# VH-VL binders against q9umr5: the designs that were tried, part 51

Target 1, 268 residues: q9umr5
Amino acid sequence: SYKPVIVVHGLFDSSYSFRHLLEYINETHPGTVVTVLDLFDGRESLRPLWEQVQGFREAVVPIMAKAPQGVHLICYSQGGLVCRALLSVMDDHNVDSFISLSSPQMGQYGDTDYLKWLFPTSMRSNLYRICYSPWGQEFSICNYWHDPHHDDLYLNASSFLALINGERDHPNATVWRKNFLRVGHLVLIGGPDDGVITPWQSSFFGFYDANETVLEMEEQLVYLRDSFGLKTLLARGAIVRCPMAGISHTAWHSNRTLYETCIEPWLS

## First folded at step 16 (VH-VL)

Design pm34
Fold by OpenDDE, look of step 21:
Structure pm34 (fold): chain C 268 residues (1-268), chain A 122 residues (1-122), chain B 112 residues (1-112)
Amino acid sequence: as target 1 above (268 residues)
Amino acid sequence: QVQLVQSGAEVKKPGSSVKVSCKASGGTFSDYAISWVRQAPGQGLEYLGYIIPIFGTARYNEKFKGRVTITADKSTSTAYMELSSLRSEDTAVYYCARGSYDSTGYEPFDYWGQGTMVTVSS
Amino acid sequence: DVVMTQSPLSLPVTLGQPASISCRSSQSLVYSDGNTYLYWFQQRPGQSPRRLIYKVSNRDSGVPDRFSGSGSGTDFTLKISRVEAEDVGVYYCMQGTTWPFTFGQGTKLEIK
């Protein structure tokens, strides 16, 4: 039998968005128990990410307990960060494949057309002012806002991303790294035509330097220092990078070709 | 020269709802936190919650058990605080306040509304 | 929730004399960025509250220099070097480090 699949949605999202994914899984892996976690939907997805991590943890623990052979996680957009944190804080998780589906794993710094309805044009350069404050950090968007021009503020004020990345020292860094390394495979999915994740390479742990030049994963300090285990995972062949062009952000979970190429191979 | 102007006094029956408005003028609106604080007669200040309009949702003090709803209309630069299932203990002056930015970052409560008295009585 | 405890709750003062208000938090107010988000507010009779001090010791514009804030960690103090008649009112400390943000009980300053 196939291992259970747990799906975690993204920002302003709900379980309904994954109806096509469920169809694909059912068709190609019949009998698979797929659970789309219906927590923190819609506007509730703006709640602090640590709060979300706790809620999702409570939901996945029973599922994992019933699946001693392991489970797969498919985590979309913001959900990918939630899942990474989840795997970092859980010392007893049994995740075989962690599929990060177009997630801003290295943070977000963009005001793309998709986000312009939410942020005025000039907000990208100024959002650090509110986000890197106690008031801003109570919202999920600020929890992974990564302003390359204000790295000091990011490192010191980020209450989520900087911590799970091990970019700021904290007493749980070693344990979280150990826990995260329990994952069988880390499948990173994203692409240049996403239009939301900025830069799109963030889905592959690439990100801007101070000049807004995109550096790849292997050039990032978190990799070089192996602060949360990326270097270790890569060394043991546990990281899979699956870039795909021609897919918009809202289509990653509903594209059959993407599913067959990047997701299905890891649903064993 | 930012100003916050709140709606007028309200008298409500127990079990009903009240919605107080706070209109901001003299600056931008979307990227500032609008906080709501109340003060019962002769009592101290109590933080209800706050909204950052660009995010479209508020952070609430769970003490109020979901009775408080804070919203913002960016087009009119107006924040709202609605309190449902009113009880006598909700009788208070309700204040809105806005933060500001300086060279060191964001600071809340730089500007205050004049307050709105809400009386809950049978 | 973080509990903010002020003392005294009532503060009668003679004009021209100094005044001191203590504020203690149940836990450290130091945020991850190294700042301490402790605020002092003044509320004169019949008026809205007014921010006097932000981040422990920074005085707002228009606030007389006779007001000063100090402290660290969990213990904070607001001092008035020379109390004036216009200083009559209630003073509140507030923490903005841990949600929900909370106020002290308030200290009522009166002239003897």
Scores: ipSAE 0.925, ipTM 0.967, lowest interface PAE 0.5, mean pLDDT 95
Fold by ESMFold2, look of step 21:
Structure pm34 (fold): chain C 268 residues (1-268), chain A 122 residues (1-122), chain B 112 residues (1-112)
Amino acid sequence: as target 1 above (268 residues)
Amino acid sequence: QVQLVQSGAEVKKPGSSVKVSCKASGGTFSDYAISWVRQAPGQGLEYLGYIIPIFGTARYNEKFKGRVTITADKSTSTAYMELSSLRSEDTAVYYCARGSYDSTGYEPFDYWGQGTMVTVSS
Amino acid sequence: DVVMTQSPLSLPVTLGQPASISCRSSQSLVYSDGNTYLYWFQQRPGQSPRRLIYKVSNRDSGVPDRFSGSGSGTDFTLKISRVEAEDVGVYYCMQGTTWPFTFGQGTKLEIK
């Protein structure tokens, strides 16, 4: 039989958005128990990511306990950051496949039509001013905002991303790395036509340098220093990269070809 | 010369709700924290919550158990605080305040509204 | 919640003499960025509060230089080098490091 699947949604999202994904799983993996967690819906998705991690941790514990053979995570958009933090803070997780579905894993520096009311063009250059303060860090967007032109502020003020990336020293860094490395597979999904994740290569642990030129995962300091285990996972053959063009941000969980190509093979 | 102008005094019955407005002028609005603080007669300051209007949601002090709703309208540069299920102990002056930016970052509570007296009595 | 404790709660001072107000926090106010988010406010009778000092020791524009802030970690002080009649009011400290951000109980400064 198939391992249970836990689905974690993204920013301004809810469990209903995954109805098509649930249908695909039921068709290809009949009998699979799939739980779409109904927490931090809508505007509650802007609560601090550590609060969300705590709430989702409480929700996944009983699911994992009922499945000693392991579970899979499918984590969409902002939800992929929640899930990566879960893998770090849970020394008792039994996750086999962590499927990161268009998630801003190296952060966001976005200026897109999709989020104009949230990230207008004039604001991406200025948002660092409030994001890198205690007032801004109480909002999830600021927890992973990564301004490549103010990297020193990011490294010191980020209450979430800089910590789970191991970019800032903290007492839990070694144990978080160990916990994360217990995952069976890391499946990275995203693509150039996403329209929201900026740069879209953030979904593959790529990100901008100071000139807004994208450096790929293997060029990132967090990879080279193996700060939370990316280099170790790659060497183990545990990282799967599945890019797909032609998919907008809101369509990742409702595209059958994407599911069949990038998700289905990992739902053992 | 940033200016915050609040709506006028209110007298309310227990169990009802009140909505106080805070209009900002003389500066930008959307990327600042707009905070709400209250002061019961003869007592100190109590932080209710704040909104950063560009994010469209607020952080709340859990002491109020979901009775406070803070919103903002970017097009009118106006923030709102609604307090529901009013009790006599909610009698207070309610202030809005906006932060400012300096060379080192964001600083809270640089500009204060004039205050709005809310009286809860039968 | 971080508890902010002020001492004294009432401070009668002779005009022209110094005044000192203590503020203690139940945990460190040093944030990861190295800043200490400790603030002082003055509320004159019948008026809205006014920010005097931000981040421990930085005086706001228009605040007389007789006001100064100091301290670190959990212990902070507001000093007025020579009290003037216009200084009458209530003084509050506030922490902005850990949500919910919290105020001290206030110190009422009076001319005796």
Scores: ipSAE 0.831, ipTM 0.918, lowest interface PAE 0.8, mean pLDDT 91
Fold by ESMFold2, look of step 22:
Parts: sequence; C-alpha cells; structure tokens
Structure pm34 (fold): chain C 268 residues (1-268), chain A 122 residues (1-122), chain B 112 residues (1-112)
Amino acid sequence: as target 1 above (268 residues)
Amino acid sequence: QVQLVQSGAEVKKPGSSVKVSCKASGGTFSDYAISWVRQAPGQGLEYLGYIIPIFGTARYNEKFKGRVTITADKSTSTAYMELSSLRSEDTAVYYCARGSYDSTGYEPFDYWGQGTMVTVSS
Amino acid sequence: DVVMTQSPLSLPVTLGQPASISCRSSQSLVYSDGNTYLYWFQQRPGQSPRRLIYKVSNRDSGVPDRFSGSGSGTDFTLKISRVEAEDVGVYYCMQGTTWPFTFGQGTKLEIK
C-alpha cells in the first residue's frame, strides 16, 4: 500500500551503494516496491546530464504508469539534479515526495581533499574555462559547475543548471515550472560535514555570492523571482529542510538516524 | 612551449589492438581536452573522441562502436588511445591534439602531435 | 551528426591569385553562449594539421594576413587573398558546437 520508491544515484556511483537504504525501507515500510535505477553507473555518470535525464525518464515512465496513486523519488548527489530536471520535463509525472539527498541543487564549486585527484588546489578557479565551453558541457560535472566569480559565463554557457533554474530564458520555462510545482513535497537533506558538496548549502538551494559568502535559499535571485517555483512551494508548506551534521558525502544513504529523521516520514 | 610527442609507428594484424601514446610537455595537461583524430591514407580527418584528464573519462564517436578506449595518466601527462578489433580500414595516421585558452574561452586543436602511423595488414 | 560540406573539393589556383573555400553546416553552429564554434585547419604536405582560424574569423598567431574567415549560421568561407607556394595543402573546416564534433571533407589546394 506504500507508494513505490525510485532511487537515482550520483556521480561515480551505482545501485549497490543503496543496499542499506533499501534495508531500512523494507524494515520500516514492508512491502514497498523500491527500484534503484541502474543506469549511468560509475564513469557513465559523467555523461551529459540531459542524456542521463532522457535515460532515467524512459526508465521511470513504466514505474509511474503502474502506480497511478503516485511515487516517491530519492535522489542522491548529482542524481538530485537529474530528478529535478525530470520533474520539470515530465508533463505527467506523479511524484509525491522528491527527496534530495545531499544534492548540489545550486551548483558546485568544489575544491576538497576528497576530490583532490579530480580537483587539485588551484583547479577550481580555472575549471570555468573549459566547463563553459561545448567540450566541457559534454561532462556532467560541468553541467552544474557554478563558478561564483564568472556568473556571466555560467548563465550563458551552462547547458543544464542555468536552464532548470530558470536563470536563462527558454521556450519551455513556463511549462517546466508548472510541472515542477505538481510535486507534493520537496525534501532537502544535507549538512556541514558532507565534505564534497561545495558549498554544502547548495543542497538547500543556498550558494556563494561573488565574495564566496553563502546566501541562503530565500536570498537567491531564483527564489525571489520564483523562477522555477521555490517561493510558491515554500509558501504552500511543501519544502522540508532536514539538515544533519556529522555525515560525510558517501554516508547519507547508510545512516539509520538520517533515514528515520529525514526520509521515512515522507515515504507514505 | 607546449609539445605533444606520440609513440612510434605500428604494424598490426587484423583482429589485434593498438595503443598509441601522446605525451604532453611544456605546459599544463589536466584541464584541457586531449583529442584523437585519424586520417586514412589520402583521406580526410575523422574525430575519434577526447578526454579531459581531470575528469578521467572520455567522450567517444559512436561510429567506432566501443572499439576505442581513451585514457590519461595525469602523473606522466600522457594520453592514450587504444583501438581494438583492428581492420584494414583502420590503417591511418593517428593524431593527438590539445586546445588552448584565449580571451574568448577554450579553443580546440591548437597543438598537434606528430602523428602515429598504424598499418593493419595480414 | 552535423554534416560539414566543403566546396570545392579540389582547387587548382595560379600563384598570386585569390582562393576561396566554402563550408556549409547542416545546422546552425551558434551555441547558447552566442559563439559560433567554426574552425579552419591547414595541412601542408607531409605535416600535421595546423589551426588557421578559430571561431569563424579569428586568425591564429603566426597566420599570414592573406588568410581570412567569414560567415555566420550555416555558411562559412575561408579566403586567401594571394596564394603563395607555401599554401599548397588540404584545408578543413570543423564544427565544435554539437557533439560529435565533425570535419568537412577537405579542399585540396594546388598550384596549376
């Protein structure tokens, strides 16, 4: 009787990473049909995000069709951006809870020891040069790279994030906003000890200004203009913020307290 | 002063594989697109794919149906292209190339390797 | 895939005379950032290709001013105002707007 749950993984990830989350759901909500989408695993997670959105869309359509009462999405890290795009492009989605599990919703400007083999200490300030080009936009990291010191390049060259945020005009902006607003709840999860999402407040639609000062969701232009529906959702009481300290990026889906506090209440 | 030096010519039998190296010197490597292009004798240029070494993965032209593998070793500033299941039609000069940055952004194919002749014969 | 069509494929030219090479794409090469990712390369006999022109009309350093690029949208031209003996070779256009990025067939410039 529980709504089916669809799980979408993140960068360099696979369906195996969610074994504990599946275990928690089975124990607390027996009989729930949980599908962990096994697409774009490992290095395939670096393919352009619009290619991933198309592939995940094809996979979720039959699941949603078999569940006319609705489904829930649990979307981890990069997967949260895939899911937000799905909610915008699908005219007929039936998602009740969209659970965004430590996702870089306002972008990434990361330069951490965890990723130093990807991002040497001097590289984050230079990555905009290739990311904001057709060559860089063929990789998912560049699709949500958000350099706060080159916002003009971001706004014009981003093939993904600037579009789904409604930061650049496009013909489908009104339809995408309408579709996104059909979600029942937007559950935002993340925390200061994540170590990868930079700034970690990106998981709550916060982000750096040009001085690298974090502005919260309500201070962001996309919120103030209600460009894709955040202000409307908040006013409806549809946004749930569930921050939790002490959890590293790879541990969000394997922490029982996090599950019970932030996820389980929304899996009706 | 950026230079790309490729490995030497190869003669291969049909059905085997070849791995061509491309070593970059005199500049940075990790945040550029390193492209692989081939040219069959007397013919035009054909784009195989490219890697941005900092991301550790490549984009491939689907024409090669998974026969091409492009990798990079950041510690040695070397990119590799491996072509498997070789056919006579794969006889070509294989080039690597790196882009550059200017005031308008990233520009491809500024620096070219010397080319590596791969001959596939029975 | 975006098809890049060059014309002519063979271009015999008298020394000192102008030459013009056309390149047409099957779709617009204007990217969302307003740039047009159209490039010209020269390959002299026995050498690796060399970039001449980037983003339609920008001459690379060291390229003689007798080379110029122009065009917009889907139609592009490389011009050589006065052909010199060193200009012999094959010229390629390439688009970098839509993956997979593609080359034209080449135009062989030769002295008649």
Scores: ipSAE 0.788, ipTM 0.902, lowest interface PAE 1.1, mean pLDDT 91

Design pm34
Fold by OpenDDE, look of step 22:
Structure pm34 (fold): chain C 268 residues (1-268), chain A 122 residues (1-122), chain B 112 residues (1-112)
Amino acid sequence: as target 1 above (268 residues)
Amino acid sequence: QVQLVQSGAEVKKPGSSVKVSCKASGGTFSDYAISWVRQAPGQGLEYLGYIIPIFGTARYNEKFKGRVTITADKSTSTAYMELSSLRSEDTAVYYCARGSYDSTGYEPFDYWGQGTMVTVSS
Amino acid sequence: DVVMTQSPLSLPVTLGQPASISCRSSQSLVYSDGNTYLYWFQQRPGQSPRRLIYKVSNRDSGVPDRFSGSGSGTDFTLKISRVEAEDVGVYYCMQGTTWPFTFGQGTKLEIK
């Protein structure tokens, strides 16, 4: 039988968004038990990410316990960060494939049409002021806001991304790395036409330097220092990168070609 | 230069709801935290929650168990605080306050509204 | 929740004399960025609160230099070097490090 699949949604999202994905999985892997977690939907997805991690942990623990052979995680957008943190704090998870579906794994510094209603350009450049404060860090968006022009503030004030990345020293860094490395495969999915994740390479742990030049995963300090296990995972062939063009952010979970190419191979 | 003007005093029955407004003027609105604090007669200050309008949602003190709803209208630069299932102990002056930015970062509570008295009585 | 404890709760002072208010937190108020988000507010009779001090020792514009804040970790102090009649009111400390952000009980300053 197929391993159970757990799906975690993204920002302002809900379980309804994954109806097509469910169909694809049922068609190609009949009998698969798929659970789309209906937690922190809509505006509730703006709650602190650590709170979300705790909530999702409570939901996945029973599922994992019933699946001794392991489970697969499909985590979309913001959900990908939640899942990475989840796997970092769980010392007994049994995740075979962690599929990060267009997630801002290295953070967000967006300036796209999708986010313009939320973050006007002029405000985007100044969002660090509120985000890197106790008041801002109570919102999920600020938890992975990564301003390349204010790296010191990011490193010191980010209460989520900087910690799960091991970019700031903390007592749990070693243990979190150990836990995360329990994953069988890390499948990174994203693409240049996403229109939301900024830069889109963030889905592959690429990100801006101080000049807003995008550097790849292997150039990032978190990789070079193996702060949470990326270098180790890559070395043992556990990282899969699946870029795809022509897919908008809201279509990653509903595109059949994407599913067949980037998701399905890792559900067996 | 920045001014917060709150709506007028309210008298409510137990079990009803009250919605207080806070209009900001003299600056931008979306990227500042607007906090709501109340003060019962002769008592101290209590933090209800706050909203950062650009995010469209608020952070709440769980003490109120979902009775408080804080919203913001960016088009009118107005924040709202609604308290439902009113009790006599909800009788208080309700304040809104806004933060500001300086060279060192963001600091809350730089500007205060004049307060809104809400009286809950049968 | 972080408990903020002020002392004294009542502070009668003679005009021209110094005053000191203590604020203690139940846990450290040092944030990840190294800052300590401890605030002092003044509320004169019949008025809205007014921020006096932010981040332990920074005085707001328009606040007389006779007001000063100090402290670290869990122990903080607001001092008034020479109390004036206009200083009558209630003073509150507040922590902005850990949600929910919380106030002290308040200290009522009166003239003897």
Scores: ipSAE 0.923, ipTM 0.968, lowest interface PAE 0.5, mean pLDDT 95

Design qm1
Fold by ESMFold2, look of step 16:
Structure qm1 (fold): chain C 268 residues (1-268), chain A 123 residues (1-123), chain B 112 residues (1-112)
Amino acid sequence: as target 1 above (268 residues)
Amino acid sequence: QVQLVQSGAEVKKPGSSVKVSCKASGYTFSTYYINWVRQAPGQGLEYLGIIIPEYGTANYNEKFKGRVTITADKSTSTAYMELSSLRSEDTAVYYCARGSKWFDSTPYYMDVWGQGTMVTVSS
Amino acid sequence: DVVMTQSPLSLPVTLGQPASISCRSSQSLLRYTGNTYLYWFQQRPGQSPRRLIYQVSNRDSGVPDRFSGSGSGTDFTLKISRVEAEDVGVYYCMQGTRWPPTFGQGTKLEIK
């Protein structure tokens, strides 16, 4: 039969947003137990990401316990960062496929409507003043804000992204890497027409250098140092890239072609 | 030099399928987008869809979803477009056109075009 | 879909005179990154389309300097400073900012 699927939503989102994805899974994989976690909905998605990780961890434990053969994760947008942190902090997770659906895995450096709502007087070039403060780090958006022009501030102030990326020394870094490496497959999904994730290549662990030139995953320091296991996973053949043009940010979970091409094959 | 060479003209009956090939040379086929565009006789250009051959990830204009399939064979550096349930209004010249590398942000760059493949649908 | 509207659809021109083709989009073509993906193609009789201009104003290699592109937002223009006999054909604008890419109807340039 099919392994259970756990779905983790993104910023300003809720479990209802995945109704089309649920329909696709039911049609192609009937009998699959799919749980869309109903936590941190709407404005609650702005809570610190470590708080969200703890809440989602508590929710996934019983699901994984009932499925000793393994589970799959489908994690959308901000939810993909929550899921990557889950894989690091859970020493006995049984995740086979981690499907990262247009997630800002290397961070975000873009002026979005949601950032304008939250910080209306700031632009991306000066948002580091807010996000790299203790007050700013109480907001999930700032937990993965990655200003390529203020790398020292990022490395010092980021309470989440710099830690799960292994970009600075951390007492749990070795155990988090070991836990993350137990995943069966890492499926990276995203595309150039996303319109929100900036740069969109963040969904594939690409990101800006100091000149705002996008470097690929294999050119990133975190990959080269293998700080949380990307190089090891790639060498095992465990990283699957599934880029697709023509999908906007809010459409990744409601596009049948994307589902059939990039998600369905990994829901064993 | 960079070149896209397409298969020859086809004459098809309504209800059948056609598969047009597009063979690339002079560059690394797998890492660049391939777009498909058609042009009915005396008419303008109409977009069909796109593929990244490295990953086999195709997407389609909604107008053709369910009838068009775009694939690629990395070993022969060839992209394919198959259109099923053909109708007379599908009579057109079908073009392939190269985009940027997949990791760049310009999938619809269309800097190099194939010579076109005439597909005629009639009884 | 973004509708691309060209004007005029037929453009008879005297050799050596300037020509101007307008292209208007139903939505802004400015992407969140500051880029505008507006392209111009030339299709000579019996040939495949050939790209002339990419991203509003950048001339492709081998395209004569009498061709220029300009515009922003929803309004774009292709200009030919002095029309030559080899410029006969159909000219298309295309947007690549929003999925799916869409073309204008074409402007047929003819010598009077």
Scores: ipSAE 0.823, ipTM 0.906, lowest interface PAE 0.9, mean pLDDT 92
Fold by ESMFold2, fold request of step 17:
Structure qm1 (fold): chain C 268 residues (1-268), chain A 123 residues (1-123), chain B 112 residues (1-112)
Amino acid sequence: as target 1 above (268 residues)
Amino acid sequence: QVQLVQSGAEVKKPGSSVKVSCKASGYTFSTYYINWVRQAPGQGLEYLGIIIPEYGTANYNEKFKGRVTITADKSTSTAYMELSSLRSEDTAVYYCARGSKWFDSTPYYMDVWGQGTMVTVSS
Amino acid sequence: DVVMTQSPLSLPVTLGQPASISCRSSQSLLRYTGNTYLYWFQQRPGQSPRRLIYQVSNRDSGVPDRFSGSGSGTDFTLKISRVEAEDVGVYYCMQGTRWPPTFGQGTKLEIK
């Protein structure tokens, strides 16, 4: 039988957004148990990411316990960061495929409509003043805000992304790396027509340098230092890249061509 | 010099398929997008689809859903476009055009074009 | 799909005179990053299209400086400051901001 699939949604999202993905899985992998976690929906998706990680951890533990052969994760947008943190903090996770569906894995540095809703006078160039404060870190968006022009502030103030990337020393760094490295496959999905993730290459662990030139995963310090196991995973052949042009941010879980090409092969 | 060289003209009957090749030289084929565009006689340009040869990830214009298939062979630096269930209105010149490197943000850059392949559908 | 509308469709011009081609899109071509993926192509008789202008106003290498592009939002213009005999052909605008890429109908430039 097929391994169970756990789906984790993104910012301002809910389980309804995944109805087409569920249809595709049912068609190609009939009998697969798929659980779309209905936690931190809508505005609750703005709660601190560590709070979300704790809640999702509690929800996935019984599912993983009932599936000793393993589970798959499909994690969309902000949800991909929640899932990566789960892989680090869970000593006994049994995740085979971690499918990161257009997730800002190296952070976000882009203006969006709901940034205007939260912080009406802000632009990407000045949002660091809010996000790199204790008050700002109480919002999930600020937990992965990554301003390439204020990297010292990012490294000191980030309560989430700098920690799970191993960019700031902490007592759990070695254990988190060991836990993350137990994943079977890391499947990275994204593309240039996304329109929200900025740079879109963050979905592939790419990010801006100080000149806003996008550096690839293999050029990032977190890769070169292997701070959380990314270089080790790539060397094992455990990182799968599946970039696709022509998909907007809200269409990644509702496009059949994307599903068949990038998701379906990894749902054993 | 960066070049895209396409296969020769084809004459086909309605209901058959055609497969046009596009051989690249002068650059690292696998990491750059390849776009496909067509032009009916005396008409404008129409977009068909795109591929990243390194990953084999193709996407298609909805207008051709189910009839167009785009593939690539990295070992020969050649992209292919296959159009099935041909109709007389598919008579056109078919072009391949290079996009940016897949990791850049300009897949539709189309800085280098093939010479074109005339496909005539008639019985 | 984004509809691209060119004007005029036929452009007879006197040698040495300026020419201007308009391109309008049905939607704004501005991306979240501030980029606008609007391109101009020239197709000389019997040849493949050749890119002249990328991202609204950037001239490709080898394109004469008499060609310039401008515009924003939904309205774009290709200008030729002094038309030469070798400029005869069809000119297309194309948007690459929203999937799928779409072309204008083409503007046939001819010497009077």
Scores: ipSAE 0.822, ipTM 0.903, lowest interface PAE 0.8, mean pLDDT 92
Fold by OpenDDE, fold request of step 17:
Structure qm1 (fold): chain C 268 residues (1-268), chain A 123 residues (1-123), chain B 112 residues (1-112)
Amino acid sequence: as target 1 above (268 residues)
Amino acid sequence: QVQLVQSGAEVKKPGSSVKVSCKASGYTFSTYYINWVRQAPGQGLEYLGIIIPEYGTANYNEKFKGRVTITADKSTSTAYMELSSLRSEDTAVYYCARGSKWFDSTPYYMDVWGQGTMVTVSS
Amino acid sequence: DVVMTQSPLSLPVTLGQPASISCRSSQSLLRYTGNTYLYWFQQRPGQSPRRLIYQVSNRDSGVPDRFSGSGSGTDFTLKISRVEAEDVGVYYCMQGTRWPPTFGQGTKLEIK
């Protein structure tokens, strides 16, 4: 039988968004038990990411316990960060494939429709004033806001991304790295036509330097220092990159071509 | 120098399939996009699809309803475009064109083009 | 799909005179990253398309400086300051901002 699949949604999403994905999985892998976690939906997805991690942890633990052979995670957008953190804090997870579906794994630094809605008069260049404040960090978006021009503030004030990346020293860094390395495969999916993830290369652990030049994963300090295990995963062939052009942010979970090419191979 | 060299002209019957090749040279083939575009006689340009050879990830213009398949062979630096269920309206010159590196944001850069492959569909 | 509309479709020009081609998009080609992916291609008779301009106004190497691109949003223009005999062909604008990429109808430049 196929391993169970757990789906974690993104910002302002709900389980309804994944109806096509469910259909595809059922068609190509009949009998697969797919659970779309209906937690922190809609505006509730703005809650602090650590709170979300705790909530999702409570939901996945029973599922994992019933699946001794392992499970697959499909984590979309903001959900990809939640899942990475989840795998970092769980010392007994049994995740075979962690599919990061268009997630800002190295953070977000861009004006999007979502940002305009939340901050109508704010530009990305000024958002650090809000996001790196104590009250700003109470919002999920700010938990992975990564301003390349204010790296000192990011490293000091980011209560989520900087920690799971091991960019700021903390007592759990070694253990979290060990836990995350339990994953069988890390499947990174994203593309240039996303329209939301900024830069889109963040889905592949690429990100801006101080001059807003996008650097690749292998050029990032977190990789070079192997702070949370990226270098180790790559060395053992556990990282899979699946970039695709022509996919908008809201279509990653519903596009059939994307599913067959980037998701389906990792559900067996 | 960067070049894309395509396979020769094809004559096909309706309902059959055609597979056009595009061999790249002068650059690192696997890391750049390959685009496919066609042009019916006396008509404009129409976009077909794209691939990243390194990862084999292709995407298609929905207009072709799944009749197009784009693949790549890194070992030979060759991209392929296959069109099935051919009809007379598919008669056209088919072009491959290089995009940017996959990690850049210009997949449809198309700075270098192949010489084109004429595909004629007739009864 | 984004509709690209060129005008004129036929452009007879006297040798040595300037030429101008308009390209309009059905929606803005400004991407969320701040870039605009508008391209101009030249196709001489019996040849493959050749890119002249990328991202609205950048000229490819080897392209004469008499070619220039301009515009923003939904309105773009290709200009030829002094048309030469070798400029005969069809010119296409293309947007690469939205999937799928789409081309204008083409403008056929001929010498009067």
Scores: ipSAE 0.947, ipTM 0.968, lowest interface PAE 0.4, mean pLDDT 96

